VH-VL binders against q9vjs7. Designs and how they scored, part 4

Target 1, 121 residues: q9vjs7
Amino acid sequence: LRYSQGTGDENCETLKSEIHLIKEEFDELGRMQRTCNADVIVNKCEGLCNSQVQPSVITPTGFLKECYCCRESFLKEKVITLTHCYDPDGTRLTSPEMGSMDIRLREPTECKCFKCGDFTR

## First folded at step 21 (VH-VL)

Design ma2
Fold by ESMFold2, fold request of step 23:
Structure ma2 (fold): chain C 121 residues (1-121), chain A 129 residues (1-129), chain B 108 residues (1-108)
Amino acid sequence: as target 1 above (121 residues)
Amino acid sequence: QMQLVESGGGVVQPGRSLRLSCAASGFTFSKYGMHWVRQAPGKGLEWVAVISYDGSNKHYADSVKGRFTITRDNSKNTLNLQMNSLRAEDTAVYYCARYTYYHWTYGSWTYREGAFDYWGQGTMVTVSS
Amino acid sequence: SYVLTQPPSVSVAPGQTARITCGGNNIGDEYVHWYQQKPGQAPVLVVYYDSDRPSWIPERFSGSNSGNTATLTISRGEAGDEADYYCQVWDSSSDHYVFGGGTKLTVL
């Protein structure tokens, strides 16, 4: 348990969430060729982080506060197939080459409290 | 046709400020994270700053943190870079670049892993006496 | 603080295969992206997520990434491939984007 913070418990955690994922594909001239989508389940970081108060001789109150933010500490690859593809006019594309699209993303597998604005570990 | 057009470059003295703009067209600007990347003459690419699709998250390279401010206006499809306290080492071509990450249509965060799939042609900033 | 190391130059004869490396500690745990930049032009994405290719990039461009080395491979090299090539990662620990120093490919 987290008893060192001097405030209430933190609840920064990895949670499953359903998202509507959309990917637009463009050609070399920057013209949209298709839009593909799917509803998928992915992880997200969600929760609250407590501030830490510590003694200090350099502040007017004799204390320092450090703010913490809930964000990912580790990411894992997830490959998703988008099965609903449409041309720019909204016509469904059904060919094997254009009727689906695989995309890669990394999603959080662990979430922790980090000092806000501090992106090093 | 997708376009990214940078403007606002020029020659300025050290310690002065300059504001760069990037006009976007031909794609749904408000769904993409945007970046500034720079390249000093004869040198390699250096990432400068990122702003999330909705403007809620911003991050900067250490070399510019505290001096540069990235902003966007999704109603005007524009990306901006306010550059204060300019130094000779800020001399470079500045590119705006679109970021290829898979945005979320639900939820409270944006993945920041991805690649720069479309680049403007750049605008030159020269900081010298 | 993540550092990417590229050789300054690579030379191949026309029709030969060019291999451009990008070194980094545990780079195989990161996704690597590759950009081509011809003189006087903006960079162009040629490989992303280690081995994926935009649909308009010829299949003779390919990528791999394992251990401490990512590699961009250009088979059947031609004069039109002469350019500077940069690798790039997103460093999740710092939320910074890191480029390698670039590799000049010469086809002669």
Scores: ipSAE 0.011, ipTM 0.658, lowest interface PAE 9.1, mean pLDDT 81

Design ma4
Fold by ESMFold2, fold request of step 23:
Structure ma4 (fold): chain C 121 residues (1-121), chain A 129 residues (1-129), chain B 108 residues (1-108)
Amino acid sequence: as target 1 above (121 residues)
Amino acid sequence: QMQLVESGGGVVQPGRSLRLSCAASGFTFSKYGMHWVRQAPGKGLEWVAVISYDGSNKHYADSVKGRFTITRDNSKNTLNLQMNSLRAEDTAVYYCARLTYYIYTKGDWYYREGAFDYWGQGTMVTVSS
Amino acid sequence: SYVLTQPPSVSVAPGQTARITCGGNNIGDEYVHWYQQKPGQAPVLVVYYDSDRPSWIPERFSGSNSGNTATLTISRGEAGDEADYYCQVWDSSSDHYVFGGGTKLTVL
């Protein structure tokens, strides 16, 4: 168990997670040309955030709950090469032009507790 | 052939409800996050809502939050938008659209960055007296 | 709350280069996507992730993004390029998808 000499335990942090990425590539007529995939390690925000309750005359119960969620505060670019590409028949594509596909995404560098559904930049 | 076909548009009075549907085919619908985007007559594009590939996460524009509900049925390859308490400013063509990437993950927090690479033809919703 | 600002219109002569801007606070830290919409049609993606193109989009379409401005560049403008153009980002702060107001391109 976790014990603390203070108040409340928040543990919102950046953790590694393995995900399976898939990208289908289509032509202008919507015909599938290839599908590429990879298993990659990315950062995720995970953890618990303390919620707050305050008096309110607006709500029927006389209290207002403020929920906080663990969410990314900073993102950085990650370029991922999908190295397992297949044609529509499931045959592995290995040519330099068709055997891989680069995609770009952003992943968390820092995570913090934010009001749920209301993030400020 | 990829297809997205919207239906359920029409003319309704303010305060009433409509349900839009989007029928998808030609791609693995259950692996993609899906969106509704609208366009008022003579105006620009406005994002409305998103639903994750498995339906576990939903987000809405502030203009529709609390009034609209996005849902999906992966067994029927359909996306839906339930629109309640309709207002004149909801008058628009409603498009369904898919996101460029999909990620299969186990867990709650997932990354939603991407472009809308395929759009339906749209369905018109008119809210007037 | 995050806003993207586009000029309402841009005009160019045939064969000239059109530049359509999309302004936003620190937009250079975001990936910008661009859509073309012709009258009576759904939007189509022409540039994504700042500068990538779908394989069927002519190389005349290109994009750049730095600082507070992203730009869609259409070289050798043609009458067939007349359309409305929208920029779009995913705003990670609000978890919303935001479009610019659109720019009408006229090729005289």
Scores: ipSAE 0.376, ipTM 0.786, lowest interface PAE 3.6, mean pLDDT 84
Fold by OpenDDE, look of step 21:
Structure ma4 (fold): chain C 121 residues (1-121), chain A 129 residues (1-129), chain B 108 residues (1-108)
Amino acid sequence: as target 1 above (121 residues)
Amino acid sequence: QMQLVESGGGVVQPGRSLRLSCAASGFTFSKYGMHWVRQAPGKGLEWVAVISYDGSNKHYADSVKGRFTITRDNSKNTLNLQMNSLRAEDTAVYYCARLTYYIYTKGDWYYREGAFDYWGQGTMVTVSS
Amino acid sequence: SYVLTQPPSVSVAPGQTARITCGGNNIGDEYVHWYQQKPGQAPVLVVYYDSDRPSWIPERFSGSNSGNTATLTISRGEAGDEADYYCQVWDSSSDHYVFGGGTKLTVL
């Protein structure tokens, strides 16, 4: 795994981001039971990484291309409760059982500049 | 009730084009990322392409990149796959599938994570000379 | 590219527990989903996020994921469980969705 050395990682940061989560729940017959959503704060990776394109006489294309992307180096699991649930008619659900929905997602804990398309993490 | 219905499959010669369509119903189509997944006869599942809920972002498998284009029309609850420069190895049943959920930011950053919770019945594409 | 490895086939007697494995490099760090496909039918999601299950899928279906192996467990196997089963992950490195090769489950 090749890291952007020197200047690349300084521009790639782990930032807080407000995101909107939506999840619909259906029964075995495919009928919508409820729709739940929430605005939550999660981590994201954001920043600029140095990429280079150089002329080359040894490649068929005539160029050497090195692309780097700001991406997560580590992830953590997070359980989020969607606190706004609605029935198919758009009525707010307020019961403890139906008024909220727990979902799982992963968010970045650290971000770095990685070579784009690199699978060796 | 949830329903995904693929159409547009058929027999074509190599190098030709074909356009597949998927009609969605029973859910809020515009809230979900949609995918194409294919399966060659007697073979396993192969992911083909994804399009975000609003069509702003697309990704393709390397095997079809540059040849296939995924689009959607949320006003018509339709997903499409334009297949150009078709090859024999593109012969497969093509499924449209829905992602379980999506997350996104106000700044157009989004994170795709989930499974394919609903599938169509598929449409057969045969590429042969 | 990221590769998921499944055994081509697994056999189980009725009433016994079937286990289908899905191997991948550090797959335990990824969320694994499982699909059931019966002959002539579209795939059906049976397990997602390693161990979650759609409400319409029987509790006999469960999943686990650790290290380099994810496992789909089908307890009290029935004839109706005969199908091909596929594991699947989202590879963040390539932003691709990856399926295993599939496992044919036979209930004998």
Scores: ipSAE 0.023, ipTM 0.660, lowest interface PAE 5.0, mean pLDDT 85
Fold by ESMFold2, fold request of step 23:
Structure ma4 (fold): chain C 121 residues (1-121), chain A 129 residues (1-129), chain B 108 residues (1-108)
Amino acid sequence: as target 1 above (121 residues)
Amino acid sequence: QMQLVESGGGVVQPGRSLRLSCAASGFTFSKYGMHWVRQAPGKGLEWVAVISYDGSNKHYADSVKGRFTITRDNSKNTLNLQMNSLRAEDTAVYYCARLTYYIYTKGDWYYREGAFDYWGQGTMVTVSS
Amino acid sequence: SYVLTQPPSVSVAPGQTARITCGGNNIGDEYVHWYQQKPGQAPVLVVYYDSDRPSWIPERFSGSNSGNTATLTISRGEAGDEADYYCQVWDSSSDHYVFGGGTKLTVL
């Protein structure tokens, strides 16, 4: 939720963000079997990147503005255990098999300024 | 039973407008990011637009940007696509689809790396003179 | 812009293993999702996050992803597997969702 202000003209950093994750589990017939949730901390990229001007033969003016955007440069898989599971009637499930659910996502662990639209992993 | 039902397709002339709707039931619509995906006759799938669970974040394919507007009404469990300045290349079956996971956060940041785990049956849009 | 490349068609004999590829620069760094579409029907998710399956999809559907190639593998292919198959990623640099061109699987 926060950013560093006044640290310079360019800052691109990994910030912590609290999110509420929900996953519904369905059977083959599309009937909900349980819903699980958790509050988790994940990373996001946030920050300001400077634009640059460079010589170019492509433009009529002979110059090209280079736009830079704060984007992830490295992602890492995070396995999250959702610990609040409920049956379709809203009853809390507490058994080892039904009381939690693992999910996975990728989150940034490093953020950098890249040319906008020219990110490669 | 989880259900997504598209409607509002039809035949229109180039340059006209059309509004598609997708009615959702059997899941907590307000917790999911929603998409429109289209498929021209005899062609592959093309992503069109996404809207976050609360409507705060929207993205569009370059082919429709500036002409199409995705919206949602969580009180009515509906997803909409306003399609302006229609062209012949917009002729397709339009599907609504939902993401596998949903993330509730304050602000406009959200995780969007989920799969499309449920699709509607589609509605046909034909743009011809 | 990010492009996913699939072969237009793949043919296998019944009981044999089909492999459908999805090519992209450094696609091994992305989560790849796979959809099956039969004629006149909406797509159905069969593999997601490279190698996970919905609980109702049989285990003979599997996926892998490394380097520049993701692969959907359908073991013991049967007539009911005939369909178009699409790979898909989320491109974080553009916030776009990208599909491959599709692969028609023929079993016979």
Scores: ipSAE 0.282, ipTM 0.744, lowest interface PAE 4.4, mean pLDDT 83
Fold by ESMFold2, fold request of step 23:
Structure ma4 (fold): chain C 121 residues (1-121), chain A 129 residues (1-129), chain B 108 residues (1-108)
Amino acid sequence: as target 1 above (121 residues)
Amino acid sequence: QMQLVESGGGVVQPGRSLRLSCAASGFTFSKYGMHWVRQAPGKGLEWVAVISYDGSNKHYADSVKGRFTITRDNSKNTLNLQMNSLRAEDTAVYYCARLTYYIYTKGDWYYREGAFDYWGQGTMVTVSS
Amino acid sequence: SYVLTQPPSVSVAPGQTARITCGGNNIGDEYVHWYQQKPGQAPVLVVYYDSDRPSWIPERFSGSNSGNTATLTISRGEAGDEADYYCQVWDSSSDHYVFGGGTKLTVL
């Protein structure tokens, strides 16, 4: 039985990306109190993963295609300071307590090809 | 003033369909990932589905995969849930909810993590014969 | 599937500290979010990313997360704190969002 498989040209890796983060902060009544933003460099997973086709007696066509997806295998916390804060009228906020905002996100430290839907930590 | 208003709930027989809508206002809807979360009477919260800010990425709870479809229309600030092949276990209040912040890089749903910082008041779906 | 375990109920005397736990395998590696739900109302976010609070939530609400347990702590418990409390994580292995089963807090 002859079936195709990937070419071995996978390039799933962790790459740097510049992103623009915005957070709108609201009060308990849903009124905007400020909006803060920053440009930051973060890691992301990018790349191609090979898919495989193999013989199968289970499927109607006699073949099974397995898709592989490039995604995060490990994440770490990154604290981002949003340094451009504005009130609802668009006025820049410059006080120490309102002129910046820290947020947390997780960014990938390692990326791998996994069967789509079969990724585990 | 931010608002999330769900509509489209009602009583329906098993096997039928309903379409829920969530109208959003008072924030930049097109920049946020949006969710549906449900709560059966007397039970806890159950996540149903997520859609990325641009609609390019969607995920569903296993209990609804293949039957429910989440969509959004950023030009109308509307989140939708098409519910097909409804079952008794789908009986619940359905909430729309927003993630806490947003990231924009075109075509990339990079950060899926977040809390649900704003919720609608919900719409009731009852599936019974 | 990833499972979050909460006690079904917690009772506290008025003025005392309530602690509501959320158990999960390696939950200390995840960000945990907490919601308060009063009868007939939608949930309200009270703690997010383990320990951060929305600006309108009083400082007597706090959170911690390490090892296999996240904890929501409510100091000086009041009758107004009576509600159901849910923990929640994003499960990176499935891209699913998981809630705990909920804890009913009573203040007597």
Scores: ipSAE 0.224, ipTM 0.739, lowest interface PAE 5.2, mean pLDDT 83
Fold by OpenDDE, fold request of step 23:
Structure ma4 (fold): chain C 121 residues (1-121), chain A 129 residues (1-129), chain B 108 residues (1-108)
Amino acid sequence: as target 1 above (121 residues)
Amino acid sequence: QMQLVESGGGVVQPGRSLRLSCAASGFTFSKYGMHWVRQAPGKGLEWVAVISYDGSNKHYADSVKGRFTITRDNSKNTLNLQMNSLRAEDTAVYYCARLTYYIYTKGDWYYREGAFDYWGQGTMVTVSS
Amino acid sequence: SYVLTQPPSVSVAPGQTARITCGGNNIGDEYVHWYQQKPGQAPVLVVYYDSDRPSWIPERFSGSNSGNTATLTISRGEAGDEADYYCQVWDSSSDHYVFGGGTKLTVL
C-alpha cells in the first residue's frame, strides 16, 4: 500500500476579518446588567488543502482516506475594549467603570494544512 | 475619563540617575500592559520599555537595556521608570502609554502586540553636562 | 531590526484626500497602528489593527495594509489635520515595538 503524508500548506492563508463583538454581563442573580459591543479586526484561517482517497485491501471500508483542512498552527490572545455599553433599558453607559468592557479572545497567527479531525498539536 | 500623568522629569548630568512616575486613572490599570515611549527634541517616537498587566513580564529597547528598569504598582495605579547611567542621547520627552494588546504563543514564548490607545502628556528629561 | 519607512512630508489641498504610506517587509502580515501628533501635544491613536478606528476619531480617517505598504487615508483634508503621523508595529523577531520615522502632513 502506498503511504503518503500530507504536503502541508497549500492555498491556506492567514487573513484579516472584521467582526462585530457583543458581550453581555449578568449579575449574581442571572439578570442582565449591561451589554457591550464593538467592531474589531481579527485573523482567520482560510484556504484549501490536498485530500485523497485510494483503494485499500487492509482497511475495513476498502479505502484509505487522507483528508486535510486549513487550520491554525498558532494562536494569540487579544485583549479588546468594547466601548459601546448599554444598560438593559438601552441607555448608553458613560462612566469609566461601566462605559467599557475588556474581553479576551484567541485568534490564529499562522495557518497550515492539518489532517481533518485532528485537533491535537 | 482615562488619564495618564507623568512626573519626575528634570535636568541631570551624564552618568546620573532619574526616576519617572506615571499616575493612571479612569480605567482598570491592572488589566493593561503599560509602556514608556520617548521622543527626542525634533525627532520621532521611540519605544523604551513594556511591563505586562501583572508585572510578570518586562522588556526593553536595546538602547536602554541594562540601564533602565520598568515597574508598576497596581494597588496605586502607578507606573515607574528607573533610569540609571543616563546619557546625552537619553534626552527626550518621556510618555507613558496604555496598550490595547494581544499576546501570542510561539513555542514557549509569549509575545504582546497592540496599539497605544492612551498617552500621557509627557515629562521632559534633559541629560547635559 | 525591522524598519518602517515613511515619507518625510505629504502635502494636500483642502478638501482633497491625503495618503500617508508606511513601508515594511511583508508589513501586510502585521498589524499596523497610526498616531497623530500635533505640535506640543502627545500622540493620539487614529487607526489601529490596520483599519479599525476609535469611535472618537472622525470617519475621514481610514487605514489599509497589504503587501509591503500600509496606508493612512485622510479624506476631505482640513487645516486641523496638519500634524505629524506615525505608523507602528510590533516585531516578533526582535520583540520590539517599532515606529516609523513620521510624516509631516501639510494642508495647503
Scores: ipSAE 0.008, ipTM 0.617, lowest interface PAE 9.1, mean pLDDT 85

Design ma4
Fold by OpenDDE, fold request of step 23:
Structure ma4 (fold): chain C 121 residues (1-121), chain A 129 residues (1-129), chain B 108 residues (1-108)
Amino acid sequence: as target 1 above (121 residues)
Amino acid sequence: QMQLVESGGGVVQPGRSLRLSCAASGFTFSKYGMHWVRQAPGKGLEWVAVISYDGSNKHYADSVKGRFTITRDNSKNTLNLQMNSLRAEDTAVYYCARLTYYIYTKGDWYYREGAFDYWGQGTMVTVSS
Amino acid sequence: SYVLTQPPSVSVAPGQTARITCGGNNIGDEYVHWYQQKPGQAPVLVVYYDSDRPSWIPERFSGSNSGNTATLTISRGEAGDEADYYCQVWDSSSDHYVFGGGTKLTVL
């Protein structure tokens, strides 16, 4: 059977994207202390990758699947400050300690076409 | 106080169906992705399913795909798991768990690398003939 | 499928430091989270994002992650630390959440 493999670099790019982050903080008793959020710009992977599915008598599924998707090849860690914090009653927190929240997030620095996992959204 | 309370567990025969429910309180339920995680007796933790904060996205472990359905009602702070075609290997304590936080772009999934910061006490499901 | 490997058991004397490892292919590229589970109880998050800790978790609990191994470190081990510990990652390839097999920690 003939099949084509993904090129690994076909139309898969690292792009900027604006995302919304929300995080709540609770104490040892599970009581909400605050909720923080922010809109931030991060890297994302986006593009088209070559895929092919054809019948096969040698695979359990009955198909030879060579599906590729654009995803991260390298990641970096980024510290993001959530600048909008509120108490449980919805009051804006303005103190230096409670008015912002730092979180860590990994984002892609490079993107490539990789074999796709079995996922549905 | 944050609380997750599972219900609906019991003893059923193979091939039968069961519906689990998880009641959430103490946090803004609609802001969080929710999960089911199970644990067979004397075994480790196994992730089962996830549903996004608004219910628009779902994903399942291969072991339950096509048999289980995860749903949520944000107006009632409820998470559900419909389990069909139950098997002996589905016997486990089923936990509902909250993901630490969510991030999105225009309503779509983005990164989901958060942890399960809160768990219910679990509900036991036994599948036996 | 992505697999996380933990030792079945770890033993440490009271007051000593316990280290529980979690192995995975290039696990350093993923955020690792750790859970403590005592008998008859639900899991409790003790370390997240490799090394962050919930404020209600003692500072004795710490985490690291690099290469192919993540490690949960419990300093000054206490009897109360006896439990099963699980590592966990999100695998972007399969979009699955993956747990390790768990490690029984004994403090004697």
Scores: ipSAE 0.024, ipTM 0.655, lowest interface PAE 5.6, mean pLDDT 85

